# Miniprotein binders against q5gan3, part 12

Target 1, 136 residues: q5gan3
Amino acid sequence: MDIKMQIGSRNFYTLSIDYPRVNYPKGFRGYCNGLMSYMRGKMQNSDCPKIHYVIHAPWKAIQKFCKYSDSFCENYNEYCTLTQDSLPITVCSLSHQQPPTSCYYNSTLTNQKLYLLCSRKYEADPIGIAGLYSGI
Below, E stands for the ipSAE of ESMFold2; O stands for the ipSAE of OpenDDE; V2 stands for 0.75 times the mean of E and O plus 0.25 times the DockQ between their complexes.

## First folded at step 7 (miniprotein)

Design k2 (at its last look DockQ between E and O 0.71; V2 from the best seeds 0.68)
Fold by OpenDDE base, look of step 7:
Structure k2 (fold): chain B 136 residues (1-136), chain A 103 residues (1-103)
Amino acid sequence: as target 1 above (136 residues)
Amino acid sequence: GSGSPEFLKIWGELAFWYGRLEDAVRMFTEAISEKPDDARLYSDRAEVLMEQGEFERALQDAETAVRLQPEWPKAYRRLAEALEEKGRHEEAEKEYQRAEELS
């Protein structure tokens, strides 16, 4: 299962926008393990999503990228655009080494351009991330 | 800031799930500082505070949640729960009734 996309601006904002990046309590096996544990708990899903992206930039800045989308991502059946600027992003990627009863994730903090999914072609809201321009 | 209110909330709830009550309260407190008009945060903190036995503080948060979102049934339920913990049963019943009426 891949939940790198969140349908709807509300869900995207809630789960994929962390600005400024939260100072989380210690002892949760890292940023992504904590976050993904929460997400799995909320979804009541035992499956391990392969990847999840979190952007650490202001919502308004991200919204600007969806003012105009010149592409359509057929795999997602949504309009999308490549961000002109690199954004600080945490990439949560499922590790190849998994405990028997839990999901373990690697956390990678990077600055990269990304393919942003937009709710419509013009004056849209960000609703997901299709992937990174040169990343995972 | 210490983080977005939503992610502070996430980590507060996560901490709560794992029984790390002090961490949870801290996260919700920080979230509230970023978004002081969010009734959900007060309601969530109230729940954690009740688990800690901090019933008076829980009651205050529950009252705040009701004040901020008087149309929100859950706020009244949380208030009722806090009142119950303080032995104010008759008042709690009234709040449960309000919650039901709004549902």
Scores: ipSAE 0.769, ipTM 0.892, lowest interface PAE 0.5, mean pLDDT 93
Fold by ESMFold2, look of step 7:
Structure k2 (fold): chain B 136 residues (1-136), chain A 103 residues (1-103)
Amino acid sequence: as target 1 above (136 residues)
Amino acid sequence: GSGSPEFLKIWGELAFWYGRLEDAVRMFTEAISEKPDDARLYSDRAEVLMEQGEFERALQDAETAVRLQPEWPKAYRRLAEALEEKGRHEEAEKEYQRAEELS
């Protein structure tokens, strides 16, 4: 299998957009544990990321949110936008109930507005998610 | 079938890593139905088919990968691997050499 580092919107597209949500085979300790183990292997990184988001919406719809972006997120040195609509999202979060070295993830399916990072370099294509909107 | 071709590929690779060969072939086959011009998917399915002993099918997929991406060294290495499994060693050496030239 190929190990490929991808840049910009391609990386976000390949690892954070799953639409329609894949009907994956059982036996992998669930959606998030499978996905997160794949990501660690592809990145050749021993870290257990604390959180990863997957959007279950068409790529073209997600692209359009960045074309409405009107803010700069200096913490990320990228433009960003709050999505106008809630999106179906799976949140993969590192479990507090198991040793951190196990890299065990909880999966939460939710509908929320989110902050998209929008590329300065790739015609404002989405390149990441800064977080979910809490309204607080 | 359905799902993004990228996530179908992810789960095909996971299934293969876990030795679930039939699931891996199914996931890559579904990914191919969504993105039939993606040489990566044929190379991946060929690898799983070789593990299953389905050498003729693996050869066909490896040939497809080369046709879709004729400058991709891995496609030629996959083709050489399939040729070796069928006992066609001289042809396999030719394809390994081609892969090296493109690297």
Scores: ipSAE 0.560, ipTM 0.774, lowest interface PAE 1.5, mean pLDDT 84
ESMFold2 (binder alone), look of step 7: mean pLDDT 90; pTM 0.913

Design k3 (at its last look DockQ between E and O 0.89; V2 from the best seeds 0.69)
Fold by ESMFold2, look of step 7:
Structure k3 (fold): chain B 136 residues (1-136), chain A 120 residues (1-120)
Amino acid sequence: as target 1 above (136 residues)
Amino acid sequence: SGSPEFLKIWGELAFWYGRLEDAVRMFTEAISEKPDDARLYSDRAEVLMEQGEFERALQDAETAVRLQPEWPKAHLRLAEALMEKGRHEEALEAYRRALELSPEDEEVREALERLEKELS
C-alpha cells in the first residue's frame, strides 16, 4: 500500500493542529514518537516520514494567514503564504543517530514563522506546511 | 485540555498499548470538547468493555448509535455491550442491524450466527 500523502484541510487539521498542546500519557518515548507511530499505523505504511510539523495555535488564527496568500506553490498545485507571526511548533524529525529503519524521532519545540499551503477551494483553508522560515 | 482530534489520537495510542485508564481519560476529555462525535463514544465504549465497566460501555454505545444510526460500528459496539449485560435478544437485533449496514462483514456475520444458534 502506497503512502497516501494527500494535502487537505481535514487531514491537516487532525494531524497538525494541537492547541492547547495535549497533555499526553507518558511511556511512548515522547510526543513525536507516539504521534508518528499513530500516523504510520493509520496510513498502513512502513516508511518513516522524515519530518512532521505540529502547530500549537488556535485553528482560526491559522486560517487567517491563508486569507492573505499571494504566492503559488507549483510543487503542491496550491497557494502558499509565509506567516506574519512566529508560531509555537513541535518539529518531529527522523533521528540521524538511529538507523533510519528504527523510525525514531526527535522532538523540538520552537517558535518560528512557517510557509503554509492554502487551498485553492472556497475558504482558502490551510492544508499543509511547506517548510519553516530559514531565519532559523 | 487539548484539541479533540489529538485527545482522540492519544486515547487510541493508550488503548493500543493497554493503558486503559489513560485511554478512558483521553476519550472523556475529547468528548467534553466535542460531545456530538459518535466516534469518541464508540472508542470509549470499547475501552470500558476491556475494563469490565459494562453498564457504562452500554451507555456510550447507545449514545454512539443515537448520534450516527447508519454507522455499522456503533451497532456492533451496542451488540457487544448488550451481550456482556446478558441482553441477548437485544444484542441479536443490534448484530442484525450492523450486518444490514455492512453486509460483507464476515466477523459480524459469524458473531450473529453463533448467537442465533445459542438462542434457538
Scores: ipSAE 0.573, ipTM 0.785, lowest interface PAE 1.4, mean pLDDT 85
Fold by OpenDDE base, look of step 7:
Structure k3 (fold): chain B 136 residues (1-136), chain A 120 residues (1-120)
Amino acid sequence: as target 1 above (136 residues)
Amino acid sequence: SGSPEFLKIWGELAFWYGRLEDAVRMFTEAISEKPDDARLYSDRAEVLMEQGEFERALQDAETAVRLQPEWPKAHLRLAEALMEKGRHEEALEAYRRALELSPEDEEVREALERLEKELS
């Protein structure tokens, strides 16, 4: 797995929680292209992550979902929980058509339940997103 | 509008692409949401320095140092702003503090040594 595995609670807040959803300056190539360009620049990594999720809900609301984890995501080796509610989410997905000099992403804004990774089984902090309930 | 962190992200992006006015606006908005975040002041200071707004940059750098006195970068930013204002003795002290907090930073060391030589 890619950048998602490198995200702790602090990094998760920094890179995956945007509430309210930012109004970015005009002239950029979209929400996800900007965000992913930033991430690559900060990490000094030329690789193109395949997917990244951004939640547009208050941090405190998201934390509540990790109060009681009901599952264990073996692929991540972390506790996880399915959110009871749908959340507004931007899905950044790597396009199959790439320009030669940069990563290009599609931005999809949707409302879906998601699997949150939690720092522990009970009274935990969100540390990542395993995926969306509808499947990816 | 946006989260302070994502406002910061887009501010930095704007700065990277030379959109200085946009960057200042984004950081200003981020600071309004999180006025105790030293990083935002430091980032805005950097943009202001590029714009030639040295007095405002100095104010932001001072704020960053006040909020996070243990953060080496805050002192470095302050030193740079002080240098642009011609306050070389104070800049010297700021560089020294930055180096004390991060002795492995060779760039800070070189800057300090150059300034010490100039003032001697």
Scores: ipSAE 0.676, ipTM 0.877, lowest interface PAE 0.6, mean pLDDT 92
ESMFold2 (binder alone), look of step 7: mean pLDDT 89; pTM 0.879

Design k4 (at its last look DockQ between E and O 0.50; V2 from the best seeds 0.00; counts 0 for: pae O 3.9 > 1.5, other shape alone 3.369 > 2.5)
Fold by ESMFold2, look of step 7:
Structure k4 (fold): chain B 136 residues (1-136), chain A 102 residues (1-102)
Amino acid sequence: as target 1 above (136 residues)
Amino acid sequence: SGSPEFLKIWGELAFWYGRLEDAVRMFTEAISEKPDDARLYSDRAEVLMEQGEFERALQDAETAVRLQPEWPKAHRRLAEALEEKGRHEEAEKARQRAEELS
């Protein structure tokens, strides 16, 4: 069985929802470097993911956005929705300014609308983030 | 103070880096948010055993078994804690129970 087949609302909940935002111990080169190191170890992946998003809002509030999905995202074979409200989000982005083998991440806290992927089979629970809304 | 899942993540990171007191603090805060999650007690017991806090580790391992008695890992954690306290026959019983559940 493929580990990816076990990715669902639980895995999205576990790795992309942090509310209230954790008050983490210092000495880990910041929020995103710690989190992305954990994810690499857990996924046993040699690659440095280019980007990862973390939402800092209550899970129940995020679930509500998927209840009123008005689009189907065929690339993901799932429903999707643009959130009506901006949400506090940490964006973990791979830095170009450090040696490539270090997998160094910049942490950017922002408030933006985002595109949620909504499960067709898990009672419309959020299962991923397709991207952020730029407004332009 | 943080989501239980992210508090657990940071507890695991702290443990991996040998920062045992930070790890205990993170798992303790996660337990405060979700006191019925057997995983958190099993995790904190592991860190407490590394600290030599065997009585506290045993209490957490016992709690993990109480919360999820059909979970093989909880019984293995209990066996480890019992072994550290010199209670070898009880540890062997816990290992046998973990094998049965596997």
Scores: ipSAE 0.554, ipTM 0.790, lowest interface PAE 1.5, mean pLDDT 84
Fold by OpenDDE base, look of step 7:
Structure k4 (fold): chain B 136 residues (1-136), chain A 102 residues (1-102)
Amino acid sequence: as target 1 above (136 residues)
Amino acid sequence: SGSPEFLKIWGELAFWYGRLEDAVRMFTEAISEKPDDARLYSDRAEVLMEQGEFERALQDAETAVRLQPEWPKAHRRLAEALEEKGRHEEAEKARQRAEELS
């Protein structure tokens, strides 16, 4: 595995996989806000991404979906595949109402199939999420 | 239990919202999964300082430096926090350690 693929996989693991889903203090409502703030900080990007997905399943289980990529996603210039199974996912969506200096997100927990980006066509590692099967 | 990175996020947020015990717990859990991550010790040290657990904070700061020598800033921040709380003697100790590591 080349450095690029390794970095991609590592970043995906860090930013898009949380298993089991982390427990937070009772009453806390900032799952996506926290995640996205951390992500922006790590990436040195102050922009507010419109949407981000977090999978709550074991890495190895997710990796199995990239054993064979169904197609090539031109928009991402990466191989991609639709997961056979629905996965527990938190969808972080940017709120329409934003303060001037921060990004606020809505958190939605759901079970859906998703399109994974894979590092290569065969025997690959997940490196991203292109979207959910049913929609955005 | 979550990934160390997410635990770190929650720990930091808990700290920000004044939930110090929760923050310590989350950092501790993160450390258990990534015992070689200096940042986690540094973060926990800050929370411990806020709790008044200065000796434990210093211990974490030392651990952070051992794992990553470029983290004497942990001791500098500790010194600042100690000064703000009127713990001048401990602050001086932290500053001295920071200087030794610089």
Scores: ipSAE 0.023, ipTM 0.358, lowest interface PAE 3.9, mean pLDDT 84
ESMFold2 (binder alone), look of step 7: mean pLDDT 92; pTM 0.929

Design k5 (at its last look DockQ between E and O 0.89; V2 from the best seeds 0.69)
Fold by ESMFold2, look of step 7:
Structure k5 (fold): chain B 136 residues (1-136), chain A 103 residues (1-103)
Amino acid sequence: as target 1 above (136 residues)
Amino acid sequence: GSGSPYFLKIWGELAFWYGRLEDAVRMFTEAISEKPDDARLYSDRAEVLMEQGEFERALQDAETAVRLQPEWPKAYLRLAEALEEKGRHEEAEKEYQRAEELS
């Protein structure tokens, strides 16, 4: 159900990297409700995805984390890396305080390290986000 | 900056779908400032300008889209539509025919 694992390098760049963060028009019930509505419309096969991440950092900086990755994540069949620095991100999460079938999303802007998926074949370009670093 | 050209385009399309025409023009204009050689952005802004009745501006954008991608049928459709609204019907017919030939 998590569309971040289904995003290739092209879709990751265009749907998960928003830098500088867009000054979007008001009246759309927030950043995530607009973005997730667009993504569902373009994909046509979506139900309500539970989560989507958007990174607000330059692409070159994000690419740099993957170029030196030497870890392979078997459960994703891709290389992966934990970013060395926290990055500003927006977390779009499906709201549980309204019916989930309404596809209503909370937008949370946070600054966290994250697990990047790095392509095995495109100079280790970032192709997705496996999750946020929770810290335990 | 005002965001990535891809996110600016996303929000321009959303604004247009919901009838927020001034917001759509602003978002596409900002996307064009970030990616001035993307013919799709000019075609998108031309469509919104047509809905606003800004036909001369729409014509200029459609002409730019054709110049940037002269093999792209949609650019010629936008050009033909703008020409029709300005009463230049014979020119519009030629551009419709060009779009059909490229399809």
Scores: ipSAE 0.552, ipTM 0.774, lowest interface PAE 1.4, mean pLDDT 84
Fold by OpenDDE base, look of step 7:
Structure k5 (fold): chain B 136 residues (1-136), chain A 103 residues (1-103)
Amino acid sequence: as target 1 above (136 residues)
Amino acid sequence: GSGSPYFLKIWGELAFWYGRLEDAVRMFTEAISEKPDDARLYSDRAEVLMEQGEFERALQDAETAVRLQPEWPKAYLRLAEALEEKGRHEEAEKEYQRAEELS
């Protein structure tokens, strides 16, 4: 299960926009393990999402990318656009090595372009991330 | 920067879940500094403070939450709880009633 997309701009903002990147307390096994533990706790879901993205850029800057979306991501049934600029992103990816009763994640901080999901074709709000641009 | 208000809140709640009360208070305090008009943050911090036995500070936060969001039933519940901890039972009852009326 992937949680790449958050339905609605509010959910996207609250779960995928962390700017500036939070200085979290020590001892939580890393950024993603903490975040994903919280998310699972709130959702009361024992399943381990495979991947989650967090953008560390101002909301207004991200919104600008959804002023015009020139593509439609059929897999998500949403309009989408490739960001013109690289953004600082934390990628939370599910590890292949899992404890019996918890989800373990790897945290990768990177700067990459991404496919942003937009609420509509024009003058839209960001509502999710379809994936990162790999250049392929 | 300290982070977005919501992510600060996330880590505050996470810290609270794990019994790291000092960390939780710090995170909520930082969140409040970023969004001082958010009643929920005060209510959340109040909850942590009550767990610490800091009833006076909890009461102050609960009062702030009610002031910021007077239409929010949970704010009155939190205030009532804080009042109860301070032995102000009659006042607490009034706040419970207000919470019920708004629900």
Scores: ipSAE 0.704, ipTM 0.869, lowest interface PAE 0.6, mean pLDDT 93
ESMFold2 (binder alone), look of step 7: mean pLDDT 89; pTM 0.894

Design k6 (at its last look DockQ between E and O 0.89; V2 from the best seeds 0.68)
Fold by ESMFold2, look of step 7:
Structure k6 (fold): chain B 136 residues (1-136), chain A 103 residues (1-103)
Amino acid sequence: as target 1 above (136 residues)
Amino acid sequence: GSGSPEFLKIWGELAFWWGRLEDAVRMFTEAISEKPDDARLYSDRAEVLMEQGEFERALQDAETAVRLQPEWPKAYLRLAEALEEKGRHEEAEKEYQRAEELS
């Protein structure tokens, strides 16, 4: 997980919520490669995050999952919840078939339940994604 | 809409960084349609329009950014830059000074 993305609700809103999914211009090697290059440029770092999730659902609907959470995730020191329904998600994952320094990403569009991290404070706003539901 | 205003802005910035000026203007224009009160978007579009040589349109956007956020130094920088491109150098200097005073 991208630790910088997980430490602020503003970064989660701006970098992980894309609804409806943007109709982006061509010439950027696809959705995930474009987005991940923007994130690296904006943050002025050379790290290639291993994974990044983007939810394609309205922010208001995502906020509601956290509003009713009653679970605490010790590893994150935050409340968390499994979403009641599957959500459309793009998974940007660092390719293993390319040199690590290339920062090339595979894009997978899927529909899955996910574990949201919910702020302990202000209105329990979503602040990150801990993972996708695996069914186990 | 064509996407969230935040993601439309992201792709507008990315397009601009790569010299795709028409795509950048389109993305910022779509973002403005979704969030017309966001001064940042007009400031961003003005910068791209100036690179395109569309100075009157850039001036209009810079003026809108100042109207929406009159305490925002960057809005006055955009206005000064647009005035400069139109050859209105004395007016531009006044707006640069305004930006400095607000920083």
Scores: ipSAE 0.571, ipTM 0.785, lowest interface PAE 1.4, mean pLDDT 85
Fold by OpenDDE base, look of step 7:
Structure k6 (fold): chain B 136 residues (1-136), chain A 103 residues (1-103)
Amino acid sequence: as target 1 above (136 residues)
Amino acid sequence: GSGSPEFLKIWGELAFWWGRLEDAVRMFTEAISEKPDDARLYSDRAEVLMEQGEFERALQDAETAVRLQPEWPKAYLRLAEALEEKGRHEEAEKEYQRAEELS
């Protein structure tokens, strides 16, 4: 799974925690198109990340999941844990239909468990999302 | 609230980039209400206000940013710019110098 994630708690908070979910002005291109445009602009990266996740829950609630990490995600070289609870999440997924000079995204709001990346094994801060729990 | 301060900031900047200045000001204002001690938000709003020709309000925001983060060079730059727009050139020069000293 190709996931664009931020390393570090500050970046994660800034770009992946939106609580309560923002009410953006009318007439914009959509939640994910806006967010991803911002991210690309700030990062000065023209590449289109395939997927990005935004959690709509309090930071403190998310932090609690990283008090103990029972797994290590080798692909990310970070500790990770599956959240015990489902969380409201916006999934930004790259559309198959792309304009020539921009990235277009689909926005999906869902409630799912997720694999949270933690800064360390114990008493850690959330630093990213490895993926969503599909139940498979 | 209407969103996290950071995401309100994001959409404020997006609105600004897309030329929706009134929306940008509104979004930054909402962000400030959530995080009134964040100098960055005042500085950002000041930038939008200057684009609107609202130089007095921009100056106030720039002054606020400097007060909140007196060690932040960009705050002084924004203040200097606002002062320039109001014809206060000598004062602007002092703020440019402060910005340079902190850099």
Scores: ipSAE 0.663, ipTM 0.860, lowest interface PAE 0.6, mean pLDDT 92
ESMFold2 (binder alone), look of step 7: mean pLDDT 89; pTM 0.896

## First folded at step 8 (miniprotein)

Design l1 (at its last look DockQ between E and O 0.90; V2 from the best seeds 0.63)
Fold by OpenDDE base, look of step 8:
Structure l1 (fold): chain B 136 residues (1-136), chain A 103 residues (1-103)
Amino acid sequence: as target 1 above (136 residues)
Amino acid sequence: GKGSPEFLKIWGELAFWYGRLEDAVRMFTEAISEKPDDARLYSDRAEVLMEQGEFERALQDAETAVRLQPEWPKAHLRLAEALEEKGRHEEAEKARQRAEELS
């Protein structure tokens, strides 16, 4: 999974928290296309990330979930926790159909529980999202 | 209907890149309302205002940026640009010199 884009709590806050959700100007080809273009520019990465999550909830509310992490995500080598509550989330997913010169994304607004990556086991800060809870 | 200042800044920058100057100014203005002590927001808005030919407003924002973060070289460069457009060449040169000193 693509975790390079969510390094550190500051980057996570900046790139994955949008509360309240911004109404983007018309003509930007959608929420995720605009956002992901910006992210690629900032990170100086020409690659197209497969997926990116944006949470539309207050930072303080999200921080509370990392007070205690109940799991360790070995794939990320980070502590992680399943959010107790569902959160409003925009999912940016890379389209299977890509134009030759840019990354194209689908934007999906949903309300789901998610797996947060935490900076440490206790009293930690959110630093990333491992994925959404599928109910399985 | 206002978003977080960070994402407002993002969309403001995007708007600027795509030549949507009025949208950019709006986004930065909303961001500033949420984070009035962020010098970078004033600097960014100043850049957009310069592109619009709004030199007086750009100058005000540049001065604000310098006041908020006087150790930031880019703030002084933005101020110099605005001063030049106002015909204040001597003051612009001083601003450029200060930027160089801080670099």
Scores: ipSAE 0.536, ipTM 0.806, lowest interface PAE 0.8, mean pLDDT 91
Fold by ESMFold2, look of step 8:
Structure l1 (fold): chain B 136 residues (1-136), chain A 103 residues (1-103)
Amino acid sequence: as target 1 above (136 residues)
Amino acid sequence: GKGSPEFLKIWGELAFWYGRLEDAVRMFTEAISEKPDDARLYSDRAEVLMEQGEFERALQDAETAVRLQPEWPKAHLRLAEALEEKGRHEEAEKARQRAEELS
């Protein structure tokens, strides 16, 4: 996971929040291939990020989950919270069906709870996604 | 819905990179409808319009970008480019110099 590209409230807002989900034009090889191509171009890297999450919910609703987070995620050196509600999400994941150097992405639309990363600063904003809730 | 302004901008840039100029103009136009005071969007649409040969429309958008962010060097460079395409070379040179001063 390329968490570096998903950290920072402004970068998270601009690259991971798409609400309502954009009606993108045809002919771009799909949502995730288009988006991940854009991200690679803007970040000027030669690598294919392995995973990227996009939340399809209003920013204000997402901000609310971080308002009172009190758990610290040491792996990320940030506060974190499990969202109380499931959120609609597109998961862009690097495909193993094609060579990784092709940067081809599978797109999965799902509705799940998230582990949000919340800024360590006062009145925390969401700055990233640590993962999806995989259990009940 | 139309989408978030940030994602509409993303897809406008992608469309432009892929040479789909009409799609790019449409996406930037939708982004402008959601965020009409974002100078970046007018500068982006002006660039696409110039590639289409729509120089008067490009000039209008470049002028809007300068009005919204007069301290932004890129807006003045976009204005210079549009002025060049309309044959207004002295005005284009002034706009380029303004962009250099702001850099």
Scores: ipSAE 0.553, ipTM 0.777, lowest interface PAE 1.5, mean pLDDT 84
ESMFold2 (binder alone), look of step 8: mean pLDDT 91; pTM 0.921

Design l2 (at its last look DockQ between E and O 0.02; V2 from the best seeds 0.00; counts 0 for: pae E 2.2 > 1.5, other shape alone 3.453 > 2.5, placed apart)
Fold by ESMFold2, look of step 8:
Structure l2 (fold): chain B 136 residues (1-136), chain A 103 residues (1-103)
Amino acid sequence: as target 1 above (136 residues)
Amino acid sequence: GSGSPEYLKIWGELAFWYGRLEDAVRMFTEAISEKPDDARLYSDRAEVLMEQGEFERALQDAETAVRLQPEWPKAHLRLAEALEEKGRHEEAEKARQRAEELS
């Protein structure tokens, strides 16, 4: 069994899918600051991740995009697909004006198409996000 | 219907971390409404209720966690904790012994 693959899939479902978007308690300096502090604590990670994406759509709809993936992303050794539709997402991005000793995140709610990573094994389940489609 | 009990659990844990006990109970209660057969959510809510001094409610949740997952050592430890707070020491000792057997 591929431990990295299993851990990645569990983390993606757990940390990147929030539907409907949680009505979180006030006092955490925004959605992303709360979420990213939890994520760092759970992973025991002292670094500040630069970016994290959260999709606000039903898991079944997200799984459907991977059903038809036909591109391979060699950098990730996984299949990938551009979602056919824009999805509501929150982009948690590390603030460049933060104090040097803390992680502070901007929360941006947007609608964009995504490059999804799709598992080679587990029914082509989504396991990550390779990036956003910014079309020009 | 939403399938996001994981985020409700995340925010419940985060709220508890920061001492926001009422918010934590609300988050776990919402998670339970979405996933009523997940023993871990009842164990989590019982822990918050214990901190609030709501010992009877905590006991009910700990009993539910044991019923849903009787082979899970933490559920029995949570039950023992709730029983101790209610002064039911013999039953608490039995629950601790059960948790040790399962470990």
Scores: ipSAE 0.437, ipTM 0.735, lowest interface PAE 2.2, mean pLDDT 83
Fold by OpenDDE base, look of step 8:
Structure l2 (fold): chain B 136 residues (1-136), chain A 103 residues (1-103)
Amino acid sequence: as target 1 above (136 residues)
Amino acid sequence: GSGSPEYLKIWGELAFWYGRLEDAVRMFTEAISEKPDDARLYSDRAEVLMEQGEFERALQDAETAVRLQPEWPKAHLRLAEALEEKGRHEEAEKARQRAEELS
């Protein structure tokens, strides 16, 4: 495994896995607002991503899904696989109603299958999320 | 961490989301010292100040933001919304009127 893919896996773990899901105090202004601000800070990027997915499952459980990739996602130029199981996921979506200077997000907690990007075809590590399974 | 205005702004926002209002104000203030012509920083600090109940200071920051960037009447609209949430209806109306004047 090359350094680039290893970095990708580490970034995925850091930015897209929160297990167990963090509970914030009453005055906290939304799970995704906090998470996305943290992410933007870590990445040193002031831009507002339109959408971000966070998985609330153990890393080892998610890693098992990349044992075998059954597809290739051309748009990402990476192997990908549909998870066999539904996973608890928070979807952070950028709100259309933005305050003047901040990235404001809606937080949606759901349980769905998702398309994982894998570092290679076999015995791979998760490196990203292509999207959620819609059943279509 | 980095002491750049952009970095301070991001962590100021994070502090705000966590309810650490004093830290947020401090970070935005430091960012402003580094970049005093950035209207966005004043707007961000204004929002934090509103949550602290510092309404006069918040309005001052909103006015500064608009002065630096005249196309930003949205700052006063945001303040009006925040004021309404706090039950400050009279001051919210004042902010809305100012926003209309700037539009």
Scores: ipSAE 0.395, ipTM 0.730, lowest interface PAE 1.1, mean pLDDT 88
ESMFold2 (binder alone), look of step 8: mean pLDDT 90; pTM 0.912

